# Designs tried in a protein design chat: VH-VL binders against a9kqm9. Part 6

Target 1, 255 residues: a9kqm9
Amino acid sequence: MRIIISPAKKMVENIEALPVCGEPSFIDQTNQLLTYLKSLSYEEAKEIWNCNDQLATMNFERIASMNLKTKLTPAILSYQGIQYQYMAPEVLEKDQLEYIQEHLYILSGFYGILKPLDGVTAYRLEMQAKVNLSDKKDLYEFWGSLLYNKLREETDFILNLASKEYSKCIERYVTEDVRLVTCVFGERKGEKVIEKGTYAKMARGEMVRYMAEHKISTMSEVKKFDRLDFSYDENLSNETKLVFLKGESNVRDRK
Key: E = the ipSAE of ESMFold2; O = the ipSAE of OpenDDE; V2 = 0.75 times the mean of E and O plus 0.25 times the DockQ between their complexes.

## First folded at step 1 (VH-VL)

Design s08 (framework fv_disitamab; at its last look DockQ between E and O 0.01; V2 from the best seeds 0.00; counts 0 for: pae E 13.5 > 2, off the site)
Fold by ESMFold2-Fast, scan of step 1:
Formats: C-alpha cells, structure tokens, sequence
Structure s08 (fold): chain C 255 residues (1-255), chain A 119 residues (1-119), chain B 105 residues (1-105)
C-alpha cells in the first residue's frame, strides 16, 4: 500500500531537524520546469502563480537564484500548513518516520512526486497552474503517466489523502488491477456530506500520523480511524470511497 | 523564550525513590518529546529514555527500563522521571532535554538535577 | 547497538589554535550526528546537528563534517570560552560519544 497526499503552497527552507535522505525521482523533469520558469517575465510568472505582488516578487527572486542541489530541506518539513501541522512529522518516532518514508508520497506540481525525506528547495507551482510549455498545455500533460507509473511499480493499493487537484494526476491512469481508495472527511447535512477544507486538511494530516503510529497496511485498519471526532460510516462508503463523519461517534444513546 | 527548569538537588538513602521534575515554557509542550540523560560524576552522557507528552507513550534505554519511570502532566507542562531502589551507582546529574522526534538531537536542555545516594 | 568512538579523549590547546575532534560510528548512520558543548557545572549546549548544520546563535568558528561512519567537529580559532568538554551524539538510536575535554595548555 502507498498513501498519496497534497503539498502546500507555503514552504520553508533550511529546516534540518530531519535528514535529507534522497533526491526527487523526477529531478530531470523538475529541471525542465525550472528552466521554463526562469524564462518567464515577472508578469507571466505572476499570472501562473495567481497571487499578489508581494508573493510574486518573493517567488520570482527565488526562481531566479534557485539551485536544485543546494539549501535542501526534507520535503515533509518544508511544506507548511494545517495538514502538515496535524501530521506533525517532527514528533514521529524513528519507526514511524520509517513507516511514512516507505508508504507516503507527496504530490507536487514542481517535483511531481516526493518521498517525505527527499531534499527540496522552496517553490510555488500548483498542479493546476496554467503553464505554457510549447508542446504541453498544462502540468497534467507535462507529468502524464509518470507519477502513476512510479506508484504502480510499487503497489496495487493506493490510499488517496490528496485533494482532487492532485489526485487527478493519478486517477486518470488507474487500471482495473489497481485499487485507488479515497478518504472523505466531512459532516452530514441532510443527505449530503459536506467536506470543509480546514477540517479535511487536519484529518488528512492526522490520518497519516495515525497510520504511522499503528503501522497500518489494510483497508479494515484504515476504517478504524477515530481521531478529531471523525468516525467511519459504512452506509456512505464503498470500495473506492471511505467516508468519515465528524461528530457522529459521540451519540451512543440517540436511537 | 524556550526554557526547561528542573527541580533541585536531592540526597537519598540506598533503597529510596526520587522523582525529578522538568517544567517547560515558551513552546507547546505536546509538540515535542522530552528525553532524560544521566551523567555520573566525571563521566559522559548516557540516554535514559523519552516520553511523548501528547500520548504519554514512553521508550527506554534497556539499561534503565527497570530503574526509571518517565511521566508527563499536560495540565502543568511538566515531565517527570522517577528512580526506584536507589543505589550508590545512581549518583549522577540528571538532565531533561527537548527533541523533535524519538531519534532527534536535543536543542534545549534543563539545568540538571544532582541526585546523591549515600548512607 | 551503535557505538560512537570519540577521539581524542582530551586535547591541550592554546587560544587561536585549530582543534579537531573525531567520532567514528560502529555502523553507517548517514548524517544523523549532533555535537554538544558542556562547561563544568552546566547543561550541554547544541552546536551542530545533521553532521554539518550550525545551530542558531553558535559562533561560525564551529563547524561539522562527515557522513556514514566518520564525523568531525572543528573549532577554527579557539577562544577562552571554548575550553569545555565536547560530545558527539548519533540519533539513529541515541548514543553519545565518550567526550573530548579541550584543556588550556
């Protein structure tokens, strides 16, 4: 089994609490993207990043001086945000860190796919970015089946904890002999399940840590996730979607 | 400002029990491990064990497993280490130290607590 | 059980000298080595982590190097406040070296 998870827009550099233990698998493709980004004008780059001038200036300067081999930070410590805060990789025990190094992949518009301890430099490039690479219309075409093929050679069971923007680069290539199972973390509203972004990100990070703590390798074990007041709901779930509902586990005497 | 403040020196008789405290401030107590390190007089540093204050989960150096008990109280941001059945060989300075994960380096240390075991 | 063999056990040096301390691991530990300084009656202070990363606030005269099994701590120009005992630590499974006492000549 392998787990896929989204990156984050905010990244920090020079955090060395954990060692860098590898180079990104598709560093040559990343170098092609870096060459492309360095060729852009400020206005073109800003349009791709879809951000304010302050962030655009920072990233433009970052790209101009970027070297993919120096000032490297382990990917799992570089991405910042509520998902990574709840995953709390810095407080994992050694055997738990080994679990995520073996099972977890972080998807990336710039790096494609990353192991937790792969060395990265800070960037901004979301998978849905509107790049113009002459022979490729977007990053989905640029990466093609490379990311799926990397996962497929290692497993026939992929647990999806990534957002739709990132999971699409895998989903479009799934064949009948591979099981892709997506976790949904939501709240019931009538007949609908509403997934609130902040809670979903918290739950995805917590699920990674939960799986590492319990050395989980099967769907039946994943279904036992009970953190952050979420509980598995069999009636809303199926073979490709595991639904966890917030607030349902505390109503024992409801009936 | 990150600080780890330990309880004061103790003098105990052989066979007694001692409990040392390590009160933390300046960071989220449950976000980091607390480790304990022994230093006998004139000797080097030896790792004893650690606790995850968030879960209460502990792990010990096999040498200290039957001697030391490590606990944490989230309500007071304090970690504890208890030594039982004290012998003269337990005379040492005991340090608490902060680590980011089980196999981490220690970026902040308590000032140390001297435990003297004498008859 | 990973053993860290630190050498020398002591070195006599003068202010301005370059001091080099070594640690050898009994098996490969990548870059998972930290170095600490301890002055008499005080707690250890982190100097270097990940074999070569300088801790914030530590003077640049301290540097670390090495990977695998062989690691070194270098003090490029010894200052009066640097007379202390230095310890390496591997954090693959948490063992310390025996220490190196840097003494005034």
Amino acid sequence: as target 1 above (255 residues)
Amino acid sequence: EVQLVQSGAEVKKPGATVKISCKVSGYTFTGYYIHWVQQAPGKGLEWMGRINPNSGGTYYNQKFKDKATITADKSTDTAYMELSSLRSEDTAVYFCARGKWYGSYFDYWGQGTLVTVSS
Amino acid sequence: DIQMTQSPSSVSASVGDRVTITCKASQGISSWVAWYQQKPGKAPKLLIYAASSLQSGVPSRFSGSGSGTDFTLTISSLQPEDFATYYCQQYYSLTFGGGTKVEIK
Scores: ipSAE 0.000, ipTM 0.393, lowest interface PAE 17.6, mean pLDDT 87
Fold by OpenDDE, look of step 2:
Formats: structure tokens, C-alpha cells, sequence
Structure s08 (fold): chain C 255 residues (1-255), chain A 119 residues (1-119), chain B 105 residues (1-105)
């Protein structure tokens, strides 16, 4: 089993907390993107980043001096956001870190796909960003099936905890011999399930932590997730979607 | 293929005015700045100014602010540089070049236009 | 304005030689430096941008390095077609170095 999650927009440098244990699998493609970004004007880069002037300036300067081989931070400690706060990777024990290093992948617009302890530099580049690189018009085209193929080499089961923006780069290439299962965290509104972004991010992070703490390896075990007032709903779930509802209980699916 | 094609060599008298052109092709004219660079005989390169073909906005090297006037015509994908009150010191090859705003380098150049000022 | 001090002004070298050209900025300019090659009677040609990024189509024997104030263009093995004048250029105020003429020894 491999788990995929989204990155965070905000990144920090933290060189000393945990060791870097690897290099991103697609570092050459990342270098190609970096070279491309370095060739852009401020206005072009700002357009790609789709951010305010302050952030654009910061990132423009960052790209100008960026070196992918120096001052590296473990990926799992670099990303900052609600999902990563609830994952709390900085307090994971050794065996839990080993678990996520084996099972967890972080999708990235810049790096493509990362292991938790891959060394990364801070960047800004969302997967949905529009680029003009060679014959590619966006990062979905740029990465193509590379990210999926990386996962396919290792597993026939992918647990999707990533946002739609990032999971798209995997979903479109899924083959019949691979099972992709997406977790949905929401609230019931009549016959609909409403996903609130904040709670979804919290739940995704907590799920990763839960899986690491219990060394989860089966779908049945994933269904037992019950943190943050979430509980599995069998009726709303199917072979490709696990639905967790906040504020409800399902006795049949409880441990 | 990106190309910048400049007008031909000019011979002028002191005090005269000359206008040289730079026609671009192979890319969106309004997507890049057009820069002008001076090179006196046997000397180095000196940036003169630039224009945003889309907005018409210009920015000049202070040294050339009273010498050069840069314009652009979007309908013909052509940039122009006019040099006024020509002196012998203005004898040089002038290049147009494609560039980017803030963090600019010049990835494509015109072939250059020789302007000779002689009595 | 930011000044770019380029050195040497000229260098005599033979085919196969390693050639190094340096450019010093009057203030810190991160990696915002480009390098150009110019042959007699021709327009400059972009070699390097962002201090170390090789322009498409440029031979790999050309390389750039540096950050802050000190920058270097290196030709690892000089070829006959490499005899030319080279210029550095900074992005901020678009000033050029004084140039370095690479001549046949």
C-alpha cells in the first residue's frame, strides 16, 4: 500500500530536526522546472504563482538563488499547514517515521512526488499552475504518467488522501490492475456529504498519523479511523471511496 | 523561429535625426520587452532603453534619455528607436533585443544597424 | 547603477585550453547575471542566464557559476569557434561588463 497526500503552500527550512535520507525521484525534471522558472521575468513568474506582490517578490528572489542540492529540509518537515500540523511529523517515533518513509508519498508541483525524508528546498508551485515549457502547457502535462508509474512500480493499492488538484495527476492514469481508494471527510447534509476544507485537512493529517501509530496495512483497519469525531459510513462508501462523517457514529464499523 | 530584423545602415550629417526599426516575428510581440543596445566601434555594449510593446511604457538609461526615443507599433510588430541631434560620438552599431521585465536578459537579438555620423 | 567589472580584458589561449572569465558586481545581485558571446560583425549571443543556466543550443563546454558579487564564465575546452568577445550582464539595471576578448595564442 502507498498513501498519497497533498503538499502545503507554505514551506520552512528546518535542516537539523530530522536527517535527509534521500533525493527526490525526479530531481532531473525538477531541475528542468527550476531552469524554466529562472528564465522567467517577474511578471511571468507572478502569473504562474498567481499570488500577491509580496509573495511573488519573495519567491522570485528564492528562485534566483535556489540550489536543489544545498540547505535541504526533509520534505515532511518542510511543509506547513493544517494537515501537517495534525500529522505532527516532528514528534513521530522512529518506527512511525519508518512507516511513513515506506508508505507515504507527498505529491508536488515542483518535485512531482516525494518521500517524507527526501531533501527539498522551499518553493512555490501548485500543480494547477499554467506553464509554457517546451510543448507542455501545464504541470499535469509536464509530469504526465511519471508520478503514477512511480507508484505503480511499488504497489497495486493506493490510498488517496490528497486533494483533487493533486490526485488528478494520479487518477487519470490508473490502470485496471491498481486499486485507487479515496478517503472523503465530511458532514452529512441530507443526502449529500459536504467537505469543509479545514476539517478535511485536519482529518487527512490525523489519518496519516493514525496509520503510522498503528502500522495500518489493510483497508479494514483504515475504516476503523475514529479521530476528530469522524466515523466510517459504510452506506456512503464503495470500492473506490471511503466516506467518514463528522459527528456521527456507525456501530457496525466501530472496533 | 524567433527573429528580430533591423533596418539597414544609415549615414547622417551632424545634427540630423535617424529612426531605425526592429521587426519581430516568431513570437507574440506584446509578450516581451524590446531593448536597445549601443556598441561604438571597437567598444563594449551599453544598454540604452526598453519599451513594453503592449503598454507603450518606456524606460531609458539616463545617458540616452535625451538622445533616444523608443516606440512600438503593435499592428506591424515593429519597434523603433529615433536618435536626435546626431553627433560623431553617436556613430555605432545599434541592436534591438528581446527581453523580459525585471530580471531581464536578452535571449534574441537583431542583426544590428550601423549608424554613421560624418560631416 | 550597479557596475560590472569584468576581467581580464583579453586572454590569449589555444584550442583545448580552459578559459575563465570573471565579473564582479558593485553590490549583491543574487544570481541575476547573464553571459554573452559576440563575434566580429555579429550580434551578441546568449550563453548563460541566471548565473549558471545554460541557454538552449549552447555547448556544454560553457558553464557559469557564482552568486552575490562574484561570477565566472568557464570554457572547459576552447574550440576554434570560441574565439570571440564575451560579456557579462546584470539584470537589475542592465549594465554590461567591459568585455573579454579571447584570442588565439
Amino acid sequence: as target 1 above (255 residues)
Amino acid sequence: EVQLVQSGAEVKKPGATVKISCKVSGYTFTGYYIHWVQQAPGKGLEWMGRINPNSGGTYYNQKFKDKATITADKSTDTAYMELSSLRSEDTAVYFCARGKWYGSYFDYWGQGTLVTVSS
Amino acid sequence: DIQMTQSPSSVSASVGDRVTITCKASQGISSWVAWYQQKPGKAPKLLIYAASSLQSGVPSRFSGSGSGTDFTLTISSLQPEDFATYYCQQYYSLTFGGGTKVEIK
Scores: ipSAE 0.000, ipTM 0.502, lowest interface PAE 12.3, mean pLDDT 92
Fold by ESMFold2, look of step 2:
Structure s08 (fold): chain C 255 residues (1-255), chain A 119 residues (1-119), chain B 105 residues (1-105)
Amino acid sequence: as target 1 above (255 residues)
Amino acid sequence: EVQLVQSGAEVKKPGATVKISCKVSGYTFTGYYIHWVQQAPGKGLEWMGRINPNSGGTYYNQKFKDKATITADKSTDTAYMELSSLRSEDTAVYFCARGKWYGSYFDYWGQGTLVTVSS
Amino acid sequence: DIQMTQSPSSVSASVGDRVTITCKASQGISSWVAWYQQKPGKAPKLLIYAASSLQSGVPSRFSGSGSGTDFTLTISSLQPEDFATYYCQQYYSLTFGGGTKVEIK
């Protein structure tokens, strides 16, 4: 089993946290993207980052001085955001860290795919960024099947906890010999299941933590996830989708 | 210094099996993929497959998927390739090579192992 | 599979000549190309990676260029020790060109 999750836009650098235990698998491709980003004017870069001048200036200077081999932070500690807050990787115990290092992958527009303790530098490049790479029209085309093929070599079962923006890099290439199963975290609204993005990110982080704390190796244990008032719903689930519903607290109040 | 040292030349009869070793030194074995490349007499290079020595995961060129079996032994820093049901067309030099990345160039190569299949 | 069409298949040149070898990919592969030198009875030796990056210890007379589908290896001033066969390799899905034998005339 391998688990895929999304990155976050916010990143920090912390050279004294956990040790860096590896190098990103596709660092050569990352260097090609860095060269492209360094070739952009400020206005071109701001447009692809889709951000205000404060953030664009910071990232433009960051790219100018970036060295992919120095001042590295373990990927799992570098990404910040609600998903990572609920995962709380900085307080995982040794066995839990070993679990995520073996089972967890972080998707990235810049690095492609990362193990939790791979050394990264802070960057800004979302998978959906409107880039103009010479013979590739976007990052999805740039990465192609490379990310899926790496996962396929290691597992026949992928648990998808990534957003659609990022999981698309894997889902497009899935072959018959690999089962990809997506966890959906939502709430019942009448006869529909509504996925609220903030709660979904919280639940994805908690699921990773839950799996690491229990060293989960079976699907039956994944289905027992019950944090943040979620529980597995067998009737809404199938062979490629595990649906977790938030409790029905407040359902009567919404009448 | 990085070295990949392969086992010596083999002479086999049709139908036999051969297992070629590739022992590495001068770097962390589990940090690089090991690839195998065939070069038939007077011919070019053809990629056969790769292994991640850390996980044991393999990926094969479709042409060789029923011919070759690639393995790795972390305790001896050695990769292996077994060729089964040998035929005269399998006569070639077989190289191991390392690549840092999944989709990678090969910065260091073994010296090659000549396998000769003759009746 | 991505095919790498390498040309010419052979070239005869004199010491001091500029030699150019070309590879064309059947589809776009960005800059994911390496070049190797192979002398008779020896393993290939990496010269160039990422289309244009010179491997450590390789003489500066070797250079690479190109992106997308068209790639070139150049030997600016051929030396006697450059007698060898040269291969391009794309490393998106790992195929080699057919090789170019460089013969010193």
Scores: ipSAE 0.006, ipTM 0.488, lowest interface PAE 13.5, mean pLDDT 88
ESMFold2 (binder alone), look of step 2: mean pLDDT 93; pTM 0.953

Design s09 (framework fv_disitamab)
Fold by ESMFold2-Fast, scan of step 1:
Structure s09 (fold): chain C 255 residues (1-255), chain A 123 residues (1-123), chain B 105 residues (1-105)
Amino acid sequence: as target 1 above (255 residues)
Amino acid sequence: EVQLVQSGAEVKKPGATVKISCKVSGYTFTGYYIHWVQQAPGKGLEWMGRINPNSGGTYYNQKFKDKATITADKSTDTAYMELSSLRSEDTAVYFCARHSYTYRSGSYTFDYWGQGTLVTVSS
Amino acid sequence: DIQMTQSPSSVSASVGDRVTITCKASQGISSWVAWYQQKPGKAPKLLIYAASSLQSGVPSRFSGSGSGTDFTLTISSLQPEDFATYYCQQYYSLTFGGGTKVEIK
């Protein structure tokens, strides 16, 4: 079983609480993307990053001087945001860290796919970025089936905790002999289920930590997730979608 | 054999424009960025800007952004640099140079250079 | 803006001498320094990249060292063809040092 999750837009460097243990699998493709990014004018890069001048200037200068072998930070510590706050990788015990190193993959527009302890440099490049590569329409076409093929070599069961932007690069290639199961963390609003981004990111991070704490390897175990006031709903779920609802009337304890 | 061959020396009057060419051979033109470097008489090297011949994307030194325009014609494997509103302080040798890919990261160094083009601005 | 200060501006040396040229960055630039050789009337030639890596085809008497803000180019045994001007360059904003002219004593 392998778990996939989204990266974050915000990244830090020089965090040494955990060791760098490995190089990104597709560093050669990353070098092609770095070459592309270095070729862009300031205005072209700013448009791709879709950000204000302050942030665009910082990233433009970062790319100009970027060396993929310097200022390496373990991927799991570099990405910042609420998903990673709830995952809390810095406080994982040795066996829990070993669990996520074996089972967790972080998807990335720039690196493609990363193990938690792969060494990375800080970048800004979302999977849906409006890049214009020579003979590729976008990053989805650039990465093609590479990321799925890497996962398929290792497992026939993929648990999706990534957002749609990132999971699309895997979902497009799934065959009948591979089980891709997506977790949905939502709230019931009358007859509808609404997934709010902030709560979903919290739950995805918490689920990774929950799985590491319990050494989870089966779908039946994933269904027992009960943190952050979420509980599994059998009626809204199916073989490829596990729905967890927040805001039930019953008080629940973290197991 | 990699070569970057620049156009010949130019003498221009103040206020004129000049367009310098840099024709490459011995490698795939669209696979490497081309940079331009100014060297005033008896002075050091100053980076001006660069172009990706494949995309046409440019990036300039702020000092030269209103003076220089860098372009590329991939059908003729030629990069160009145009200087506008020439003044006496623009008198210099201008070099084109190929971006080095010595590392997988594509470090910002210049592994092959053109021979240089002297531009003299005088009355 | 990152300034690169080269010293000395010139050095007089004899064939066989050990020559050292230094370059100081106004802020930390890791190992992101290259060194170039320029002979009169010629284009610059890349000698060293990433502070200490020797470019292919460059004689082993050339070496580079340093990290952070202080960098050195060394010519262990000066040859007649080494009389030239040498420039350091940082990768961040692509600024060059002022140059060091190595001339005959």
Scores: ipSAE 0.005, ipTM 0.411, lowest interface PAE 16.3, mean pLDDT 86

Design s10 (framework fv_disitamab; at its last look DockQ between E and O 0.04; V2 from the best seeds 0.00; counts 0 for: pae E 16.8 > 2, placed apart)
Fold by OpenDDE, look of step 2:
Structure s10 (fold): chain C 255 residues (1-255), chain A 122 residues (1-122), chain B 105 residues (1-105)
Amino acid sequence: as target 1 above (255 residues)
Amino acid sequence: EVQLVQSGAEVKKPGATVKISCKVSGYTFTGYYIHWVQQAPGKGLEWMGRINPNSGGTYYNQKFKDKATITADKSTDTAYMELSSLRSEDTAVYFCARDYRGKYSYGLFDYWGQGTLVTVSS
Amino acid sequence: DIQMTQSPSSVSASVGDRVTITCKASQGISSWVAWYQQKPGKAPKLLIYAASSLQSGVPSRFSGSGSGTDFTLTISSLQPEDFATYYCQQYYSLTFGGGTKVEIK
């Protein structure tokens, strides 16, 4: 089993963290992207980043001096956000870190796909960014099936905890011999399930931690996730989707 | 193959300083802590300190904090340990070692250098 | 700091003998114990990690057990190449036992 998650927009440089334990699998492609980004004018880069002037300036300067070989931070400790806060990788035990190093992958617009302890530099590049790189119009085209193929080499079961933005680069290439299962974290509103971004991010991070703590390897074990007031709903779930509903645990006990 | 190769034996006078090296190969230098361990003649092993080769961050045994300075050069995949104000009591074999847990933490050592004898005598 | 009390300091044994070395930690350290073999003029060699996990390439006659404070290294049938000094080590705070020299009887 392999688990995929989204990166965070915000990254920190923490070179005092644990030693980097690997190089990104697609570092050459990353270098290609870096070279491309370095070739852009400020206006062009700003358009790609689709951000305010302050962020654009900061990232423009960052790219100009970026070196993918120096001042590296383990990926799992570099990304900052709610998902990563609830994952709390900095307090994972040895065996839990081993688990995520083996099973967890972080999708990235810049790096493609990362293992938790791959060395990364801080960057800004979302998967949905529009780029004009060679004959490619966006990063989905740029990466193509490379990321999926990397996963396929290792597993026939992918647990998707990534946002749609990032999971798209995997979903479109899934073959019949691979089971991709997406976890949905939401609330019941009538006959619909509503996903709130904040709670979804929290749940995704907590799920990763849960899986690491219990060394989860089966679908049945994933279904037992019950943290943050989430509980598995069998009726709303299927072979490719696991639905967890917030605040529904008490309903089960009433039956 | 993972290898740690240390510099040769040293003979120093009391009060002198010595710097020994540990060159690594066969793996990513920045991926693991490098530790230093002291072994006095006929005595046991004593941990001195470690360095994160990626950041240069160090952590010392309090006993050696004023004695040893550990550094690393990423460009040459080499770790160093400098011993200052040498005394006869510093006569020992010094080992560098790779942290087996270097991916996640520090603590045990799976690969060792061959050791460097430092002799301090008047 | 965590102290590791290793015993015995020396043991005389013959080829084929069962040899047991013990190490006691001054406080609970879970399974964070390693065992090393050191021969004269050589660097220590890792034998056991996580108290009971055999390092790759180490003969199966070596085994480790224990958790918490009491740990044991066992050589089930001593071979000629096993005469050496053995050290336990806790890697919670990185201290070694005093060592056990296994000598020919």
Scores: ipSAE 0.010, ipTM 0.521, lowest interface PAE 9.8, mean pLDDT 92
Fold by ESMFold2-Fast, scan of step 1:
Order: C-alpha cells, then structure tokens, then sequence
Structure s10 (fold): chain C 255 residues (1-255), chain A 122 residues (1-122), chain B 105 residues (1-105)
C-alpha cells in the first residue's frame, strides 16, 4: 500500500534539521519547470501563483536564485499548514518516520511526487497552475501519467488522503487492477455529506499520524480511525470511498 | 567544532566492571541522541544501545541489555557506558557516536569518539 | 532483526581503479542505508547517508545507490587514502554489514 497526500502552499527551509534521504524522482522535470519559471516576468509569474504582491515578490526572488541542489530541506518538514500541524512530523519517532518514508508520497506541482525525506527547495506552484510550456497548457498535461506510473510500479493499492486538485493527476489513469481508495472526512447535513476544508485537512494529517503510530497495512485497520470525532460509516462507504463522519451535533456525546 | 572525547584504555580482570566516558563539546548535548558501538578485535561494528541525554531514556540491543548500562550527565555534557561482569569476550574497542542532525534518533552517526580499548585478561 | 549482507569481504585494487561494494538487506529498508569508512586504529567516518547522499567534506569519487534491499558504494578512482574497511549500515533498526576491506594489489 501507498498513501498519497497534498502539499501545502507555505514552505520553510532548514537544511540542518533532518537528513535528506534521496533526490526527488522527477528532478529532471522539475528542472524544466524551474527553467520555465525563471524565464517569466514578475507579472507573468504572479498570475501563475495567483497571490498577493508580498508573496509574489518573495517567490519571484526565490525562483531567481533557486538551485535544486542547495538549501535542501526534507519535504515533510518543509510544508506548513493545518494538515501538517496535525500530522506533526517534527515529533514522530524514528519508527514512525520510517513507516511514512516507506508508505507516504506527497504530491507536488513542482516536484511531481515526493517521499517525506526527499530534499526540496521552497517553491510555490499548485497543481492547478496554468503553465505555458511547449505542448503543455497546464501541470496536469505536463505530468501526464508519470506520477501514476511511479505508484503503479510499487503497489496495486493506493490510499488517497489528497485533495481533489492533487488526486486528479492520479485518478484519470487508474486501471481495474489497481485500487484507488479515497478517504472522505465529512459531516452529515440531512441526506448529504459535506466536507469542510479545515476539518478535512486536519483529519488527513491526523490519519497519516494515526497510521504511523499503529503501523497500519490493511483496509480494515484504516476503517478504525476514530480521531477528531470522526468514525467510519459503512453505509456511505464503498470499494473506492471510505466515509468518516462526525457524530451528529445534538446526539454524538450520548451515542 | 563538534568533538566527542572518550576516556582512556582500560585493563580489567574477569568479573570486574568498567565505566567509559564520552565528553561532548561544540554543540548542545541535550539536543542529540548518543549511541554506543562495540568492535571486537579484527571484527566489525555492532550497535549496543542509545540514550536521549535530555530525558535519560535508553534503548538497547537485546544482546547487550544485561551487560551494558548507558547514562548521561547534563551538568558535565558527558555520556557513560558501564559494562558489568566482564569476560574475555568483552575485550573490544567501544565507540560513542552522535546521532545525525536533530532531535530524532535515526541511528545515523555523523560524529564519533576516538574509541576506548577495554582489555579483559587474567 | 534485519541482516545486512556485504560483498565482497575483501578486494585487492590499485590506485585509479573503480571499486564497487554491495550490501543486501534481508527485508525492505527504503533508502535508510549509510556507508562508513574505517582506517586502522581510527573511528568510522560517515561517507554516504540515505543510500545516495554524500556527507559534507567527502570527496565526489564516492557515490552510493540503491533502494529497497540492494545497495552499492562506488569509488570511481581509488586514491591511496581510500585503502580502508567500508561498512554499510541500515538505520531502520541499527545493524551493520560485515565490512569490506579494500587492500592494495
């Protein structure tokens, strides 16, 4: 089994914190993207990043001086945000870090796909970014089936903890001999299940930590996830979708 | 400049105990795990155990759990390894080593002490 | 207990030779492999970590490769100071290979 998860927009660099364990698998493609980004004007780059002037200026300067082989930080420590706060990689023990190094892949618009301890430089490039490279109109076209093919070589079972923006680069290539199972962390509202972004991000990070703490390798173990007031719902789940619901607000404390 | 300096060679009789020191300098002692590695004469390296100097928490190779005791003294930035009930088979060079960059115990050794030869003879 | 099987036990080589040392893990260990150099009477020195990452200050003639269970250390052009014993180590649960002595031919 392999687990896929989204990156984060905010990144930090600390080349001395933890060992970098390997080079990103598609560093050559990353170098093509870096060359492209370095060729852009400030206004063109800002349009791609879709952010305010402060962030755009920081990232423009970062790209201008970027060398993919210097100031490397392990990917899992570089990404910042609520998902990574709940995952809490900085307090994982050695055996838990090895679990995620073996099982977890972080999807990336810039690097394609990363193991937790792959060495990265801080960047901004979301998978939805509209790039204009020869023959490619966006990052989905740029990466094509490359990321799926890498996962397929290693497993026939992929647990999806990534957002739709990132999982789309895998989903379209899945064949019948590979299981892609998506975890949904939602709340029941009438006959519908609504996934709130903040709680979903918290739950995805917490699930990675939960899996590492329990050395989870099977679907039945994943279904036992019970953190952050979530519980598995068999009736709303199927072969490709595991639904975890918060208890109903008026009755969950008594059930 | 990171340094791990070990105590000098020891010659002991069977049944004795020996306590080897490893004094560190050039970094924050409580920030890094310290490991101990045995090397018998003409043989390879064998991991013995580790300590978190911040908490005093230890973890041992099962082979050495009843032979070795690892401790740390924060006030002197010194780690210790004590061997009890010495036998001729304990004759070896003992190394202390710092775990690699940061607060996790990876078991990856970026700096080593110079080694301490312990000879057990009648 | 993860066993690291290192080959060969010794190799005779001349200055300028390419030397390759292999290490096989009894189970998958991702890239959690380091390589150390030990000269007679000295402590080991870290050369490579994460299977392929060169430690700062180590000459570029040293390189590592591999993932999963099969790992190699290569010295592209052996120098006089490289005659030593080399050890692989997995740092998932802390076992060393048996060592490879690189001897002058």
Amino acid sequence: as target 1 above (255 residues)
Amino acid sequence: EVQLVQSGAEVKKPGATVKISCKVSGYTFTGYYIHWVQQAPGKGLEWMGRINPNSGGTYYNQKFKDKATITADKSTDTAYMELSSLRSEDTAVYFCARDYRGKYSYGLFDYWGQGTLVTVSS
Amino acid sequence: DIQMTQSPSSVSASVGDRVTITCKASQGISSWVAWYQQKPGKAPKLLIYAASSLQSGVPSRFSGSGSGTDFTLTISSLQPEDFATYYCQQYYSLTFGGGTKVEIK
Scores: ipSAE 0.000, ipTM 0.417, lowest interface PAE 15.6, mean pLDDT 87
Fold by ESMFold2, look of step 2:
Structure s10 (fold): chain C 255 residues (1-255), chain A 122 residues (1-122), chain B 105 residues (1-105)
Amino acid sequence: as target 1 above (255 residues)
Amino acid sequence: EVQLVQSGAEVKKPGATVKISCKVSGYTFTGYYIHWVQQAPGKGLEWMGRINPNSGGTYYNQKFKDKATITADKSTDTAYMELSSLRSEDTAVYFCARDYRGKYSYGLFDYWGQGTLVTVSS
Amino acid sequence: DIQMTQSPSSVSASVGDRVTITCKASQGISSWVAWYQQKPGKAPKLLIYAASSLQSGVPSRFSGSGSGTDFTLTISSLQPEDFATYYCQQYYSLTFGGGTKVEIK
């Protein structure tokens, strides 16, 4: 089993709480993207980053001085935000760290796919960025099937905890020999399941933590997730979608 | 800026006790585990144990659990290791080292003290 | 205990030579390996961690590789200041290899 998760926009550098344990698999492609970003004018880069002048200036200076082999931070510590807060990688025990290093991949517009302890430098490039890469109209086309092929060589089962923006890089290429299963964390509203972004990010982070703490390797174990007031709902789930509903536990417990 | 400074060399008789100090500077003492490593003459390095300087909690290599006592004094930013019932086999250089991971015990040592030679003879 | 078997115990080499030192773990330890350099009368100095990550301030002629049980430290072009003893260490449960003394030929 391999687990995919989204990155975060906010990144920090020089965190030494965990060791850097590798180089990103697609560093050559990352170098191509870096060369492209360095070729942009300030105005072009700001459009791609879709941000104010303060952030654009900071990122423009960052790109100008970026070295892909120095000032590296473990990927899982570099990304910040509520998903990563709930995952809390800095407090995982040694065997739990080994679990995430074996099973977890972080998707990235800049690096493609990352192991948690790969060394990264801070960047800003969302997968949906409107780039102009000669014969590639966007990053989805740039990455093509590379990310999926990497996963396919290692597993026949992918647990998707990533947002749609990032999971599309994998979903577009899934073949018959690999099962991709998406976890949905939501609330029942009538006949619909509504995902609230903040709660979904909390749950995705907590799921990674839960799996690492229990060294989960099977679908049946994933279905037992019950943190943050979520519980698995068999009726809304199928072979490719696991639905967890917030608040369901009280109804199910009273039989 | 980070520095670990150990006490000087000691010559002891069999059966005596020695207490080695390791004073740190350039970082927050209570934020990082301190480890102790033995290097006997002509031998390599052997991990002895560690302490969380904030809580005083310790964990020892089984080989040394009845030989070494590791303590910390956070008022002076100093870790100590006491060796009891000294034997000639305890003659070695003893190093203190800072754990790379800070408040978690990882066993990866980014800064070391200069070492303290303890000689047990006569 | 996880034993780290380091080879060779010594190597005689000239300035400019490529030197390769190996460590074999008695069981799988992923990439949780460090390499240290120790000069006579000095404390060990961290060179490589996580099997292949170069510690800050260490020259790029040093490199590490390996995962699982077999690990290698390479010095691509030996310099006069590199004559020292080198130790591997696994930090999954904290043991050191026996050391490799790199001597001038």
Scores: ipSAE 0.000, ipTM 0.411, lowest interface PAE 16.8, mean pLDDT 87
ESMFold2 (binder alone), look of step 2: mean pLDDT 91; pTM 0.936

